VH-VL binders against Regulator of nonsense transcripts UPF2 (UPF2). Designs and how they scored, part 8

Target 1, 187 residues: Regulator of nonsense transcripts UPF2 (UPF2), of Arabidopsis thaliana (Mouse-ear cress) (f4iux6r469to655)
Amino acid sequence: RLLQRLPGCVSRDLIDQLTVEYCYLNSKTNRKKLVKALFNVPRTSLELLAYYSRMVATLASCMKDIPSMLVQMLEDEFNSLVHKKDQMNIETKIRNIRFIGELCKFKIVPAGLVFSCLKACLDEFTHHNIDVACNLLETCGRFLYRSPETTLRMTNMLDILMRLKNVKNLDPRQSTLVENAYYLCKP

## First folded at step 25 (VH-VL)

Design w13 (from o2 with heavy chain Y32H)
Fold by ESMFold2, fold request of step 26:
Structure w13 (fold): chain C 187 residues (1-187), chain A 118 residues (1-118), chain B 112 residues (1-112)
Amino acid sequence: as target 1 above (187 residues)
Amino acid sequence: EVQLVQSGAEVKKPGASVKVSCKASGYTFRDHYIHWVRQAPGQGLEWIGWINPWSGYTKYNEKFKGRATLTADTSTSTAYLELSSLRSEDTAVYYCARDEYLAYFDSWGQGTLVTVSS
Amino acid sequence: DIVMTQSPDSLAVSLGERATINCKSSQSVLWSFNNKNYLAWYQQKPGQPPKLLIYWASTKESGVPDRFSGSGSGTDFTLTISSLQAEDVAVYYCQQYWSTYTFGQGTKVEIK
């Protein structure tokens, strides 16, 4: 099946080729299967997220339910996990937020959702939420900072981030993560 | 037009609870914090806490922790302050206020007088 | 908590004359990283909620008349009304938002 090739699409050419072939399988059942396969990307294969996001963006023009289903599943996952503190969920949270960030760069996830997720992490600025916020910023923070329609909002969010770093008792690892994320967005 | 419309005045006895509502309109409710601030008669302003309506996260002035509960309902664009174990010193006008970036308050509700008396 | 102290507690000023209100914070509210003072001024007219006048110490909110201005930095701040009007009779509060939210005790401005 074509879905078995997804984990092997480690280049733009490979994901584009699969995307073209997939267009000929345009049924509602196949679209649901694709969305589930994309959503269930292995937590150890985060390099695939940009390519999966590219496929979604390409298909969005003719298969509008693919992006809408995927974005809803990712938002539901974020909401179900954001208050959870158990260690087993951190890798899933990172996959979730990086996928949201990649889709934002392809204009599939609206910037408003990204800012809501970031704001939630800053509201309870603790171990997991610090890592989640930093991963989101590393993924799409510079994109949003350089986009004229979102520059001001991103600047205000980065001010909050650095204020929290200044007043919270962060360990050296987390302090470095925050500094790195800030300067990736705003060199 | 941004509006914050609060529930009406209330009279309570010591030991009771009160729940004040703040209905927002004219903006995207989930994008802004709602703060609660009170003002006793003839006195200054005292911050109670904030809520992020989307995430449900809250922060409280330590003075009110354990007695104040902030909630929000995004489906009705309404924030709530509940204050329990009321005492006479809780007699005040209670305001809700809007804030986007954990900074200054750019819009205020009309206030709700809560009177605690025997 | 950062304590905010205003002076004077009340002020009587003739119409068209200058009114000056001072606010001191118990610790600096200037953050050198972004060069912002985390200070706002509010006006509260009788029977009304507070209204934002000035934020970041000196930035006027939209719709605020030109006669209002804010100045100062660090721990010492001033609200100035250059030509007092009858509609400016109110209590004025400074507020810091660097570490939680605390307000000055207020300054009542009246016409003499």
Scores: ipSAE 0.594, ipTM 0.854, lowest interface PAE 1.8, mean pLDDT 91
Fold by OpenDDE, look of step 25:
Structure w13 (fold): chain C 187 residues (1-187), chain A 118 residues (1-118), chain B 112 residues (1-112)
Amino acid sequence: as target 1 above (187 residues)
Amino acid sequence: EVQLVQSGAEVKKPGASVKVSCKASGYTFRDHYIHWVRQAPGQGLEWIGWINPWSGYTKYNEKFKGRATLTADTSTSTAYLELSSLRSEDTAVYYCARDEYLAYFDSWGQGTLVTVSS
Amino acid sequence: DIVMTQSPDSLAVSLGERATINCKSSQSVLWSFNNKNYLAWYQQKPGQPPKLLIYWASTKESGVPDRFSGSGSGTDFTLTISSLQAEDVAVYYCQQYWSTYTFGQGTKVEIK
């Protein structure tokens, strides 16, 4: 029943409270259930990803397998989706990449994974990959840009992004999306 | 220390295939592109293609499309170049090289001589 | 494809003297957005793979001696060895990485 409350955690206080309550139900089985519940966040509930990430970050100190399991699932999902060009998967892709980005801001997802995902999108800079890349940058781009250890790497990636934008002659929507993502990261 | 160690020299007949390996160490393999460049005896450098080991995406020089296949195994940090339908003109030293941002090549393998002769 | 043309094809220079190698690209490899030239220089000694010397036209790779320098912008680039040393005998290549990857034909530097 506790996990049924996850979709209702639309504030920091609510997710923190739920997190505390969850700590009293600690078992390997329950941890697996939690990870599954978090992973299966509805595609239409992207606003929850930040709060879920907060919960994971909070639990990471005492339940180390939760972040590792979730990150692995997200990475596997990313890898399974990255080559799919079906429009039906765009929402799933966006959910996936935003979740990865949100977890990165809590240092649950290593920056390296974010950059790997970004590179994958830039390798084939078309269709869904543009949307995915921009969503990723909007989620955690500024965070990585402002970090001394990743600022150079992000700068280089943003340059690649803008170069590709110009070379590919994107439609106005995609062009605007890319520009907005860039300036959001690097004002 | 960044190292790219390639497989040994190969001698092949025309029409055969060759597969060259490039084992990377000293850095995060998945974070860098691997390029392949060849150099015919006494000639310049010719770009073949690149692979992103993480995503598996590849890009080829149009000249080699259909004959060159780039693969990578992240578990062993090894990149592979397979070249099929070998011709005498394919006789060259083949190099793998590391690239972080689809820019310059900062590290190179020692090269693999592939000799195609009847 | 961007064609890279080096000059001269071969250069003989006395020890301690300046060696200058030119490289021209058929198209500009300067990107106005970041003001970077997508140009690199490599050194290749006999029996060895190429070694990166300069990237972004003028930035030296770590460990490269100070006597090496890169200059130029747009379509015209120059690699300079201020004082040629015996160990500098090699073939030097310019490379653009703005659009795909192409190399110059190489310049052989020898001691006079």
Scores: ipSAE 0.855, ipTM 0.936, lowest interface PAE 0.6, mean pLDDT 95

Design w14 (from o2 with heavy chain Y32H Y104H)
Fold by OpenDDE, fold request of step 26:
Structure w14 (fold): chain C 187 residues (1-187), chain A 118 residues (1-118), chain B 112 residues (1-112)
Amino acid sequence: as target 1 above (187 residues)
Amino acid sequence: EVQLVQSGAEVKKPGASVKVSCKASGYTFRDHYIHWVRQAPGQGLEWIGWINPWSGYTKYNEKFKGRATLTADTSTSTAYLELSSLRSEDTAVYYCARDEYLAHFDSWGQGTLVTVSS
Amino acid sequence: DIVMTQSPDSLAVSLGERATINCKSSQSVLWSFNNKNYLAWYQQKPGQPPKLLIYWASTKESGVPDRFSGSGSGTDFTLTISSLQAEDVAVYYCQQYWSTYTFGQGTKVEIK
């Protein structure tokens, strides 16, 4: 019943309150249910991802299997989707990559995984991968760029992005999307 | 220390296939591209292709498309080059090389001599 | 494909003297966006794989002696060995990585 409130957590206060209440219901079964509920966030509710990530980060200290399970599920989903070219999967791809990005900002997802995902998108810089890459950068690109330990890596990745933009001669929409993502990361 | 250790020399007949391995160590295998470059005896360097070990995505020199296959096993940190329909002109030392950002190659394997002869 | 042309094909230089190798690309490998030249230099000694010396046209790889330097921009590049040493006997290759990957034909450096 508590998990039914997740979609309504549209603020930090609400998600924090829910997180506290959840702590009193701690069990292995409940943790699995939580992870499943978080993973299945509606594709039309991307605004919830930041709050869900906050909840995961909060619970990570005492329930270590929650972040590990969720991250594994997201990584598996990414790997399953990255080569899919079906238009029907674009929203799922966006949800997936944004969730990965939001969790990275809480250091739940390691930077290495983010960069791996980014590279995968840039390797085949067409169709959905452009959107996925840009959404990832918009989600956590600036965070990684401003971090001393990842700034160089992100800088190099952004250069690759812009190089690809130049070489591929993208349509106006994609071109604008890439430029916005770049300058959001590196003003 | 970054190391790329390749498999031993191969002798093949024309029309056969060869598979060369490149085992990486000393760094995160999934984070770097692996390139393959060959060098015929007394000749220069020729780029064959690259693979992203994590995603499995590959890019080939047009000259080798359809004949070269790059693969990688992240569990063993090993990259593979398979070259089919071998010709005498394929006789060369084959190198694997590491590249982080689709730029310069900062580390090389010791090379694998592949000899194609009747 | 970008064609890389080195000159000379072979070079004999006395010990302690300057060795200069030129590399020309068929088109510019300079990207105005980041002002980087997508050009590298490699050293290959007999029986060994190539070794990276210079990348981005002028950045020296870690562990490379100070006598090695790279210069140039756009289509014309130069590798300089300020004072040739015995261990510098090798074939040197330039490489562009702006569009796919291509190498120069190599320059053999020997002691005079």
Scores: ipSAE 0.899, ipTM 0.944, lowest interface PAE 0.5, mean pLDDT 96
Fold by OpenDDE, look of step 25:
Structure w14 (fold): chain C 187 residues (1-187), chain A 118 residues (1-118), chain B 112 residues (1-112)
Amino acid sequence: as target 1 above (187 residues)
Amino acid sequence: EVQLVQSGAEVKKPGASVKVSCKASGYTFRDHYIHWVRQAPGQGLEWIGWINPWSGYTKYNEKFKGRATLTADTSTSTAYLELSSLRSEDTAVYYCARDEYLAHFDSWGQGTLVTVSS
Amino acid sequence: DIVMTQSPDSLAVSLGERATINCKSSQSVLWSFNNKNYLAWYQQKPGQPPKLLIYWASTKESGVPDRFSGSGSGTDFTLTISSLQAEDVAVYYCQQYWSTYTFGQGTKVEIK
């Protein structure tokens, strides 16, 4: 019943309250159920990802298996989707990469995974990969750019992005998307 | 210390295939591209292709497309180059090299001599 | 494909003297966006793999002696050894990585 409230957590206060209540239901089985519920966030409810990430970050201190399970699921999903070119998968890809990005801002997802995902998208900079890369950058690019530990890596990745934009004959939509993503990261 | 250690010399007949390995150590294998470059005896350097070990994406020199296959095993931190339909002209030292941002190659393997002869 | 052309093909220089190697690209490898030249220099000694010396045309790789320097922009680049040492006997290659990867034909540096 508690997990049924997840889709309604559209504010920090609501997710924090739910998180506190969840702490009283601590069991391995319940943790698995929570991770599954979080992972299965509707593709149309991307606004929830930041709050879900907050919940995971809060619980990470006392329930260490929650972040590890979720991150593994997200990474596996990314790997399964990265080479797929079907239009039907684009929303799933976007949800996946945005969730990874949101979790990175809470230091649940390591920066290394984000950069790996970004590189994968840049390796074949076409179609879905452009959208995925830009969504990832819009989600956590600025965060990584402003971090002293990752600013150089992000700088180099952004240079690659813009080089690809220049070399590839992108349509106006994609070109604008890439440009916006760049400047959101590096004003 | 970053190290790339390649497999030993190979002697092959024309038409055969060869598979060269490159084992990486001293860094996070998944975070860097592995390039392959060859050098015929007394000649210059020729780029073959690269692989992203994590994603599995590859890019090839058009000259080698269809004949060269790059693979990587993240569990063993090993990259592989397979070259099929070998010709005498393929006789060369084959190098693996590390690249972080699709730019310069900062580390090289010791090279693997592949000799193709009848 | 970008063609890299080095000059000279071979160079004999006395110990302690300056060695200069030129590299020309068939098209510019300078990107105006970040003002970086996508060019590297490598040193290859006999029986050894190439070793990175310079990247981004003028940035020296860690551990490379101060006597080595890279200069140039656009299509014309130069590797300079200010004072040639015995251990500098090698073949030197320029490389562009702007579009795919191509190398110069190499310049053999020997002691006169």
Scores: ipSAE 0.875, ipTM 0.941, lowest interface PAE 0.5, mean pLDDT 96
Fold by ESMFold2, fold request of step 26:
Structure w14 (fold): chain C 187 residues (1-187), chain A 118 residues (1-118), chain B 112 residues (1-112)
Amino acid sequence: as target 1 above (187 residues)
Amino acid sequence: EVQLVQSGAEVKKPGASVKVSCKASGYTFRDHYIHWVRQAPGQGLEWIGWINPWSGYTKYNEKFKGRATLTADTSTSTAYLELSSLRSEDTAVYYCARDEYLAHFDSWGQGTLVTVSS
Amino acid sequence: DIVMTQSPDSLAVSLGERATINCKSSQSVLWSFNNKNYLAWYQQKPGQPPKLLIYWASTKESGVPDRFSGSGSGTDFTLTISSLQAEDVAVYYCQQYWSTYTFGQGTKVEIK
C-alpha cells in the first residue's frame, strides 16, 4: 500500500511523488489512515519530519481534515507527556516537538501552539523540558524570530530562556544547549 | 474587548475554604497566564501565584503554598483560586489579572471580596 | 524577595501641577543582558481594580494619557504626572517582575 512508502521518502522528490499518487485515494478512511501513519513516524527517523510536513502542507488546501487531525494529535501527545519525567519518553517528546516545529514552518501549526509548548517548558525549566524547549527553538525559533507577526513574542521567550539559564544551576551540557538554541534564533 | 469577570463576594468562617472564579473573554485564553493578587482592606497588593491555563503549570508565592490552589478550565475559559484554612488575615479583595508574555499585568478582574469572620 | 518602597505615602497636588512619585527596589531590576528594567506602574482608583500605566520602567501602555511618564533605572524609579487632572486622583503602585512579583506599598495622590 502507498503508506508503506512513507518511511522511504528521504527526499523532496520522493515525498512529492508519493503525495501526488496519494491524491488519487482521497476518501475519508484513507485520510485518517494517512494521518495515523504520519503521526507514527519512527522516533529514530527524525529526518522524515520535514518531508512529512511538506506532504501535509501540499494536501492542506484540498484535504483540510488532514492538518486538523494531525495537529490535534500532536497537541494531545505534548500535553500527555509534558509532566512525565521518566527517561523512556525523551525520544517521543523530541519527535513530537520537532514535528510541531516543522509544521509551524510550513504554516500548518499556528505559532500560538508553538508558544504554548515553549511556555510550558519554561514554566518548569528542568530535566526533559530543557531539551524539548531547545529542540523546538532549533527547529522553528529563527523562523518565528524573523516573522514580523511573532518577533516580539519570540524575543520575550528568548529573554525568559536566558533568565532561567542564569538563575538555574544547569549542568554544562544543558547550559551549552540553551546558549546554542538562543544564538541559532537570534544570531 | 478583553474582560475578566469574577464571582461574587463570599463570607466565610475561620478554617473554611473559598473558591473564587475568573471568567475570561475577548482573547485566546490559553495564550496568557492568569495571576491572582489580593488586597486587604486599606492595604497594598500581594501576589498569590499564577497558572498557565493551557499546561496546568502553577507557581505560588511561598506565603500561600500549601493553602492556595490555582486551577483553570480551558473549555469554559475560567480560572479558579481556592484558599483553604482561612483566617481573619485572609479578609481581602482577590483579583485575577492577565499576563501577556511580558510579565506585567495588562488586564484585571473587578475583584472578589472574601470576608473571614467568626 | 525584592522589596519595593514608595515615597511619599501620600501626595497632595494642585490641579494642573506636576506630581512625582518615587519607587526604590532593594535589588536592581535592570537586566544588562537585554537592557530592560523589570518595573511597572499601576493606577488604582477608589473601588476599582488596578490599571497598568507603565511597563519596562518607561514604556507607556496603550490608551494612557501623555501626561504620565516613567523614568529611572536599576533601583530608583519615578512616575511623573506632568499636569494633574481630577480623574488622576488614585493610589499608584510600582511593581517589580524581575524575581517573582512584589508591589510597593502605594502612593495616594489627591487634589489640594
Scores: ipSAE 0.446, ipTM 0.799, lowest interface PAE 2.8, mean pLDDT 90
Fold by ESMFold2, look of step 25:
Structure w14 (fold): chain C 187 residues (1-187), chain A 118 residues (1-118), chain B 112 residues (1-112)
Amino acid sequence: as target 1 above (187 residues)
Amino acid sequence: EVQLVQSGAEVKKPGASVKVSCKASGYTFRDHYIHWVRQAPGQGLEWIGWINPWSGYTKYNEKFKGRATLTADTSTSTAYLELSSLRSEDTAVYYCARDEYLAHFDSWGQGTLVTVSS
Amino acid sequence: DIVMTQSPDSLAVSLGERATINCKSSQSVLWSFNNKNYLAWYQQKPGQPPKLLIYWASTKESGVPDRFSGSGSGTDFTLTISSLQAEDVAVYYCQQYWSTYTFGQGTKVEIK
């Protein structure tokens, strides 16, 4: 089955080859199976997210329900987890937000959703939300900073991030994570 | 054009609660925060709190914590302020105002007079 | 809490003359990292909600007449109306948004 090859697509060439092969399986059932397989990417395999996002972008022009279903599932997952504080959810939150960020770079996720997720993390800037915000910025922050249509909004968000770092009592790990995220976006 | 339209004036007795609505139009409701500010007769402006309509997160002025509840309904683009345990000093005009995030208030509702008297 | 103090409490100015309103914060609202003052000015005409005039201490909101200007930094700020018009009769409020949100007590501007 082609979907069993997804976890092995660790290069641009491998995911592109699989994407070409998958184009021949264009049915509603197969598209739904693909979206489910992409969404269930292993939490330990975050390097796959860029390649999965590339596949989605390639298929988006001819299979428009693939990006729409995946983005809706990711948004629903973010909303279901954003208020939860238990430690078991951090890996899922990181997978979720990094996938959203990768899809944003491929223009599948609109920047508005990224900014909404970032604002939610900054609204309650404690616990997992610090890590989630920083992972989002690490994934797509520089992309949005360098894009003319989003530069001002990203600059304002980065200012807020640093202000929160200065007024909150962050531990050294969190403080370093915030600074690293900031300077990755705006070196 | 951005508009914030608030519910009508209310008269309440001490100890009661009031719920004021603020219906937004002319922009994407989830993209901006709604603040609530009040102004007692002949007095200045006092910030009550904000709500992020998308996430549901809120922040309150400590003076109102425990008495004020901010909610939002994205399906109707409407924000709500509920203020409980009313006292005569709560007599004021209550405004909603729009903010992108942690910034100035670029649009205001027309205000809702709440009168608390026995 | 950052306390915002305006002076004067009221001001009477002849039409066409300059009106000057001062606002002082109990703590600096300038963040040196981005060099921005977290200070806004609002106009409130009788029977109306406040209207934004100035943000970041000196940036004029769209549609605000050129006669309005904001200046100052840190703890001391000024709103200036260079040539007072009849429509400018209002109460003016400064607001800080550096740490939560607090307003000055207001300055009532009247025509002499």
Scores: ipSAE 0.533, ipTM 0.832, lowest interface PAE 2.4, mean pLDDT 91

Design w14 (from o2 with heavy chain Y32H Y104H)
Fold by ESMFold2, fold request of step 26:
Parts: C-alpha cells; structure tokens; sequence
Structure w14 (fold): chain C 187 residues (1-187), chain A 118 residues (1-118), chain B 112 residues (1-112)
C-alpha cells in the first residue's frame, strides 16, 4: 500500500517516487487518507517532515485540497495545544511547529501563519512556548529573514525575542536555545 | 480602508459594568493586536491593555487588573472591552487601536463615551 | 512605569512658522542592541481619535506631510512642525512603547 511507505521515505528520491505513484490514486477518499497519514507523522521521526512537505508541495498544483486540509489541521492543533502545560505535549508541539515551518519553506504555509504562531509564543514567553518559538525559528527563521518580503517583520520579531530573553529569568538551557535561534536567523 | 467601528455611547451608574465593542474591517483581523486606550474629559491618554485576537492572549495595565477583561471574536472580527465595578473617574472616551506587533498604534476607532454618574 | 513629560503644555505659533514640542521620558527608551528609540508621536484634532505621525522617534508614517519631523534619542525627544498650517491645530502626544504604553500629557498647538 502506498501510504504505508511514507515512514520509509528517508530521501528525496524515495518521497518523489512515492509522490509520482500517488498521483494514480486521485480520489477524495484517498486524498483525505494521505492528509491524515502525513499529519500523523511519528513524533520520533521529525526528519520526515521536510520530505512530507516536499510531497505536499509537489501535489499542491493538482490536488489543492491536500495542502489546505493539512494546513488547517496543523493550525487547529497549534491552537488546541498553545495554552496546555502538560509535560507530554511538548513533543507534539515541536512536531507541529516544525511541520508548519517546513511547509512555510515550501510556500505551502503562508508566512502570516508562521508569524501568528511566533507572536502567540512570544505573548506568553514561558514554559513550552519558549521551546516552540525557538524550534520554529530554527526551522524557517533564516528563510523568512532572507526573503525580501518578510525581512523587516522577521527582524522585528527577533528583536522582541532578544528583549524577552533579557527581561525574563530563563534557565540556562532555554537561554542558550534562544541565543542559538537568534544567531541562526541573523548571523 | 482599515476601519475600527466602536459601539455607541453608554451611561452607567457606579458599581455597574460596561462592555464596548470594536468591529474591524479592511485587514486580516487575526494578524494585528487590538489595544484599548481611554481619555477622560480634558485629559490625556491611558493604556488599558491589549489582546492578540488569534491566540487569545492578553496583557493589562496593572491599574485595570481585575476590572478589565479583553476578548475577541475572530468570526465577527470584533474585539471587546469589559470594565467592571465602575466609578465616576471611569468616565472617559474609550478607544480601540490597532497594532501590528507590540509597537505603535497605526489605526484608531472613533471612540465610545462611557459616562458614570450617580 | 515610564513617565512621559511634554513641554510646553500649550503653544501658540504664527501661520507658516515653526512649532517645536519636547518630550522627556523618565528612563531611556533607546535599546542599544538594535539602536531604536521606542517612541511615537500622535496628533489629535478636536472630536477625533489620535492619528499616528512618527514612530521609532524619527520615522514618518505614510501620508504624513513633510513639515512634520521627529528627532531625539534616549530620554529627550522633539516633534517639529516646520511651517505650521491651519489644519495642524491639535493636541500632540508622545508615547513610549518600550515598557508597556504611556503617553505624555499632551501639547496643545494653536494659531496665533
């Protein structure tokens, strides 16, 4: 079955091959199944997110409902989790935000959603939100900093990130994570 | 193009509550913060707080904590200020204002006069 | 809280002459890391909401006439109207957005 091969697509060639084969299964039911399979990527397999995002980008021109359904599911997941403090949710939050960031680099997620997610994390810059913000920046921050249409907005976000680091009492791990994220985006 | 249209004037007695609405149009409501600022008659401007309509996060001026509640409804593109336990010194024009991200206010509503008198 | 103090409280200026409004903050609103002053100026005409003129101390908002300019850094700031026009009669407010949001008490500008 084609969808069962998704977790094994650990290279560009493998995901591209699966994507071509998938085009022959173009029905609404199969598209929903694909989106669910992509969304349910294991939290331990974050290296797959770039390849899944590549597949979505390839299919976007001919199967418009695939990116729209996936992006909506990721946004809904972000909103459902952003206020939760439970320890188990950090890994799901990281998967969620990295997937959003990867899709942004492939022009599937609009930069506006990325900035909204980042703003939410900076609005209450404590606990999991620090890690989520930094992971988002590590995934797509440099891409947005280098893109002319988003450079100014990203610069302003990075300024606020550093201001928050300076006024909050972050533990050493999170303080280092913030500094690393900042300088990765704006060397 | 950007418009912030506020609800009409209110007259309240001390101890009551008031809820002022601010309906946004001409931009993507979820992308900008809504601030609330008041101006007592013949006086200057006083910041009350902000809300991020997308996330629901708020921040309040310490002076208004416990009395002010900011909410937003993205489906109607409307922000709300509720102020409780009103006193005569709360008589003011209440403004909503738009902010892209924790900076200056680039658009303002027309203001809502709230009069508190016994 | 950062207290913003404007001077003068009111100012009468002849049409076509220069008007100068000063604003002082109780602590610096300059962040040396990015070299930006977190200061804005607003104009409020009678019966109207405030209108943004200047942000980052010296950056003019789009659509604001060239006669308006902002200057200063740290704790001391100035709004200048180079050639006062009849439509410039208003109250002008400075505002800091470094730590929460506080406004100056306002400066009323009138035509002599």
Amino acid sequence: as target 1 above (187 residues)
Amino acid sequence: EVQLVQSGAEVKKPGASVKVSCKASGYTFRDHYIHWVRQAPGQGLEWIGWINPWSGYTKYNEKFKGRATLTADTSTSTAYLELSSLRSEDTAVYYCARDEYLAHFDSWGQGTLVTVSS
Amino acid sequence: DIVMTQSPDSLAVSLGERATINCKSSQSVLWSFNNKNYLAWYQQKPGQPPKLLIYWASTKESGVPDRFSGSGSGTDFTLTISSLQAEDVAVYYCQQYWSTYTFGQGTKVEIK
Scores: ipSAE 0.456, ipTM 0.800, lowest interface PAE 2.9, mean pLDDT 91
Fold by OpenDDE, fold request of step 26:
Structure w14 (fold): chain C 187 residues (1-187), chain A 118 residues (1-118), chain B 112 residues (1-112)
Amino acid sequence: as target 1 above (187 residues)
Amino acid sequence: EVQLVQSGAEVKKPGASVKVSCKASGYTFRDHYIHWVRQAPGQGLEWIGWINPWSGYTKYNEKFKGRATLTADTSTSTAYLELSSLRSEDTAVYYCARDEYLAHFDSWGQGTLVTVSS
Amino acid sequence: DIVMTQSPDSLAVSLGERATINCKSSQSVLWSFNNKNYLAWYQQKPGQPPKLLIYWASTKESGVPDRFSGSGSGTDFTLTISSLQAEDVAVYYCQQYWSTYTFGQGTKVEIK
């Protein structure tokens, strides 16, 4: 099956080739299968998220339901996870937020959703939410900061982040994580 | 145009609860915090709390914790303040206000008078 | 909690004259990291909700007349109306949003 090759797409060329091949297998059922396969990327394969996002972006022009379905699934997952405090879910949370971020860089995920996710994390700036927020910023923060339409919004969000860092007594690891995320976005 | 339209005046007895609504329009509801502020007659402004309409996360003034409940419905772009165990001292005009970055309040509702009397 | 104290409580000024309202915070609302003062000014006319005039201590909200200005830093702030107009009769509030949200007690501005 074509979709079984997804985990092996560790380069732009490979994912592009797969994308082209996939175009010849276009059906509603196949699109659903693709979205499911993309959504279920292993938590240990975060490096694939950028390539998967590229595939989605490429297909978005002719298969509009693919990005919409995937984004909805990711948003739903985020909403489901954001309130969970179980340590076992941290990897899932990180995968989710990084995928959202990668898709944003291709303008598949609207910036508004990214900022909503970021705000949600900053509202309860503890434990997993700090990690999630920083991962999100590391993924697409600079992209949004450099975009004229979102630079002000991102600037303000980064200020909130650093203010929270200052107010909260973070452990050294989290403190460093937050600082790195900030300066990655805003050198 | 950004608008926050609140529900009408309420008259309640001590010990009762009141729920005030704030309907937002003219902007993306989920992208801004909604604050609630009250003003007793002839008095200043007192902050009650805020809600993130998208996440549902809330922050309260300690004075109102356990008695005030903030909620939001994104489908109707409406925020709600419920205040329980009402006292005469709760008589005030209650305002909702918009805040994008947990900073200044750039838009306000018209206010809702809540009168608590025996 | 940060306490905001305004002075005076009331002010009567002739039309066309300068009105000055002071606001003091019990602790600094200046953040050294971004050099911003977490301070806003609001105008409230009778029977109306507060209206934002100034934020970040000195940034004027869109649509606010040029005669309004905010100044100060740290713990001491000032709202100035350079030339008082009839429509400026109102109660003015300062607000800090550095730590939670607190307001000054208000300053009533009237025409002399």
Scores: ipSAE 0.889, ipTM 0.941, lowest interface PAE 0.6, mean pLDDT 96

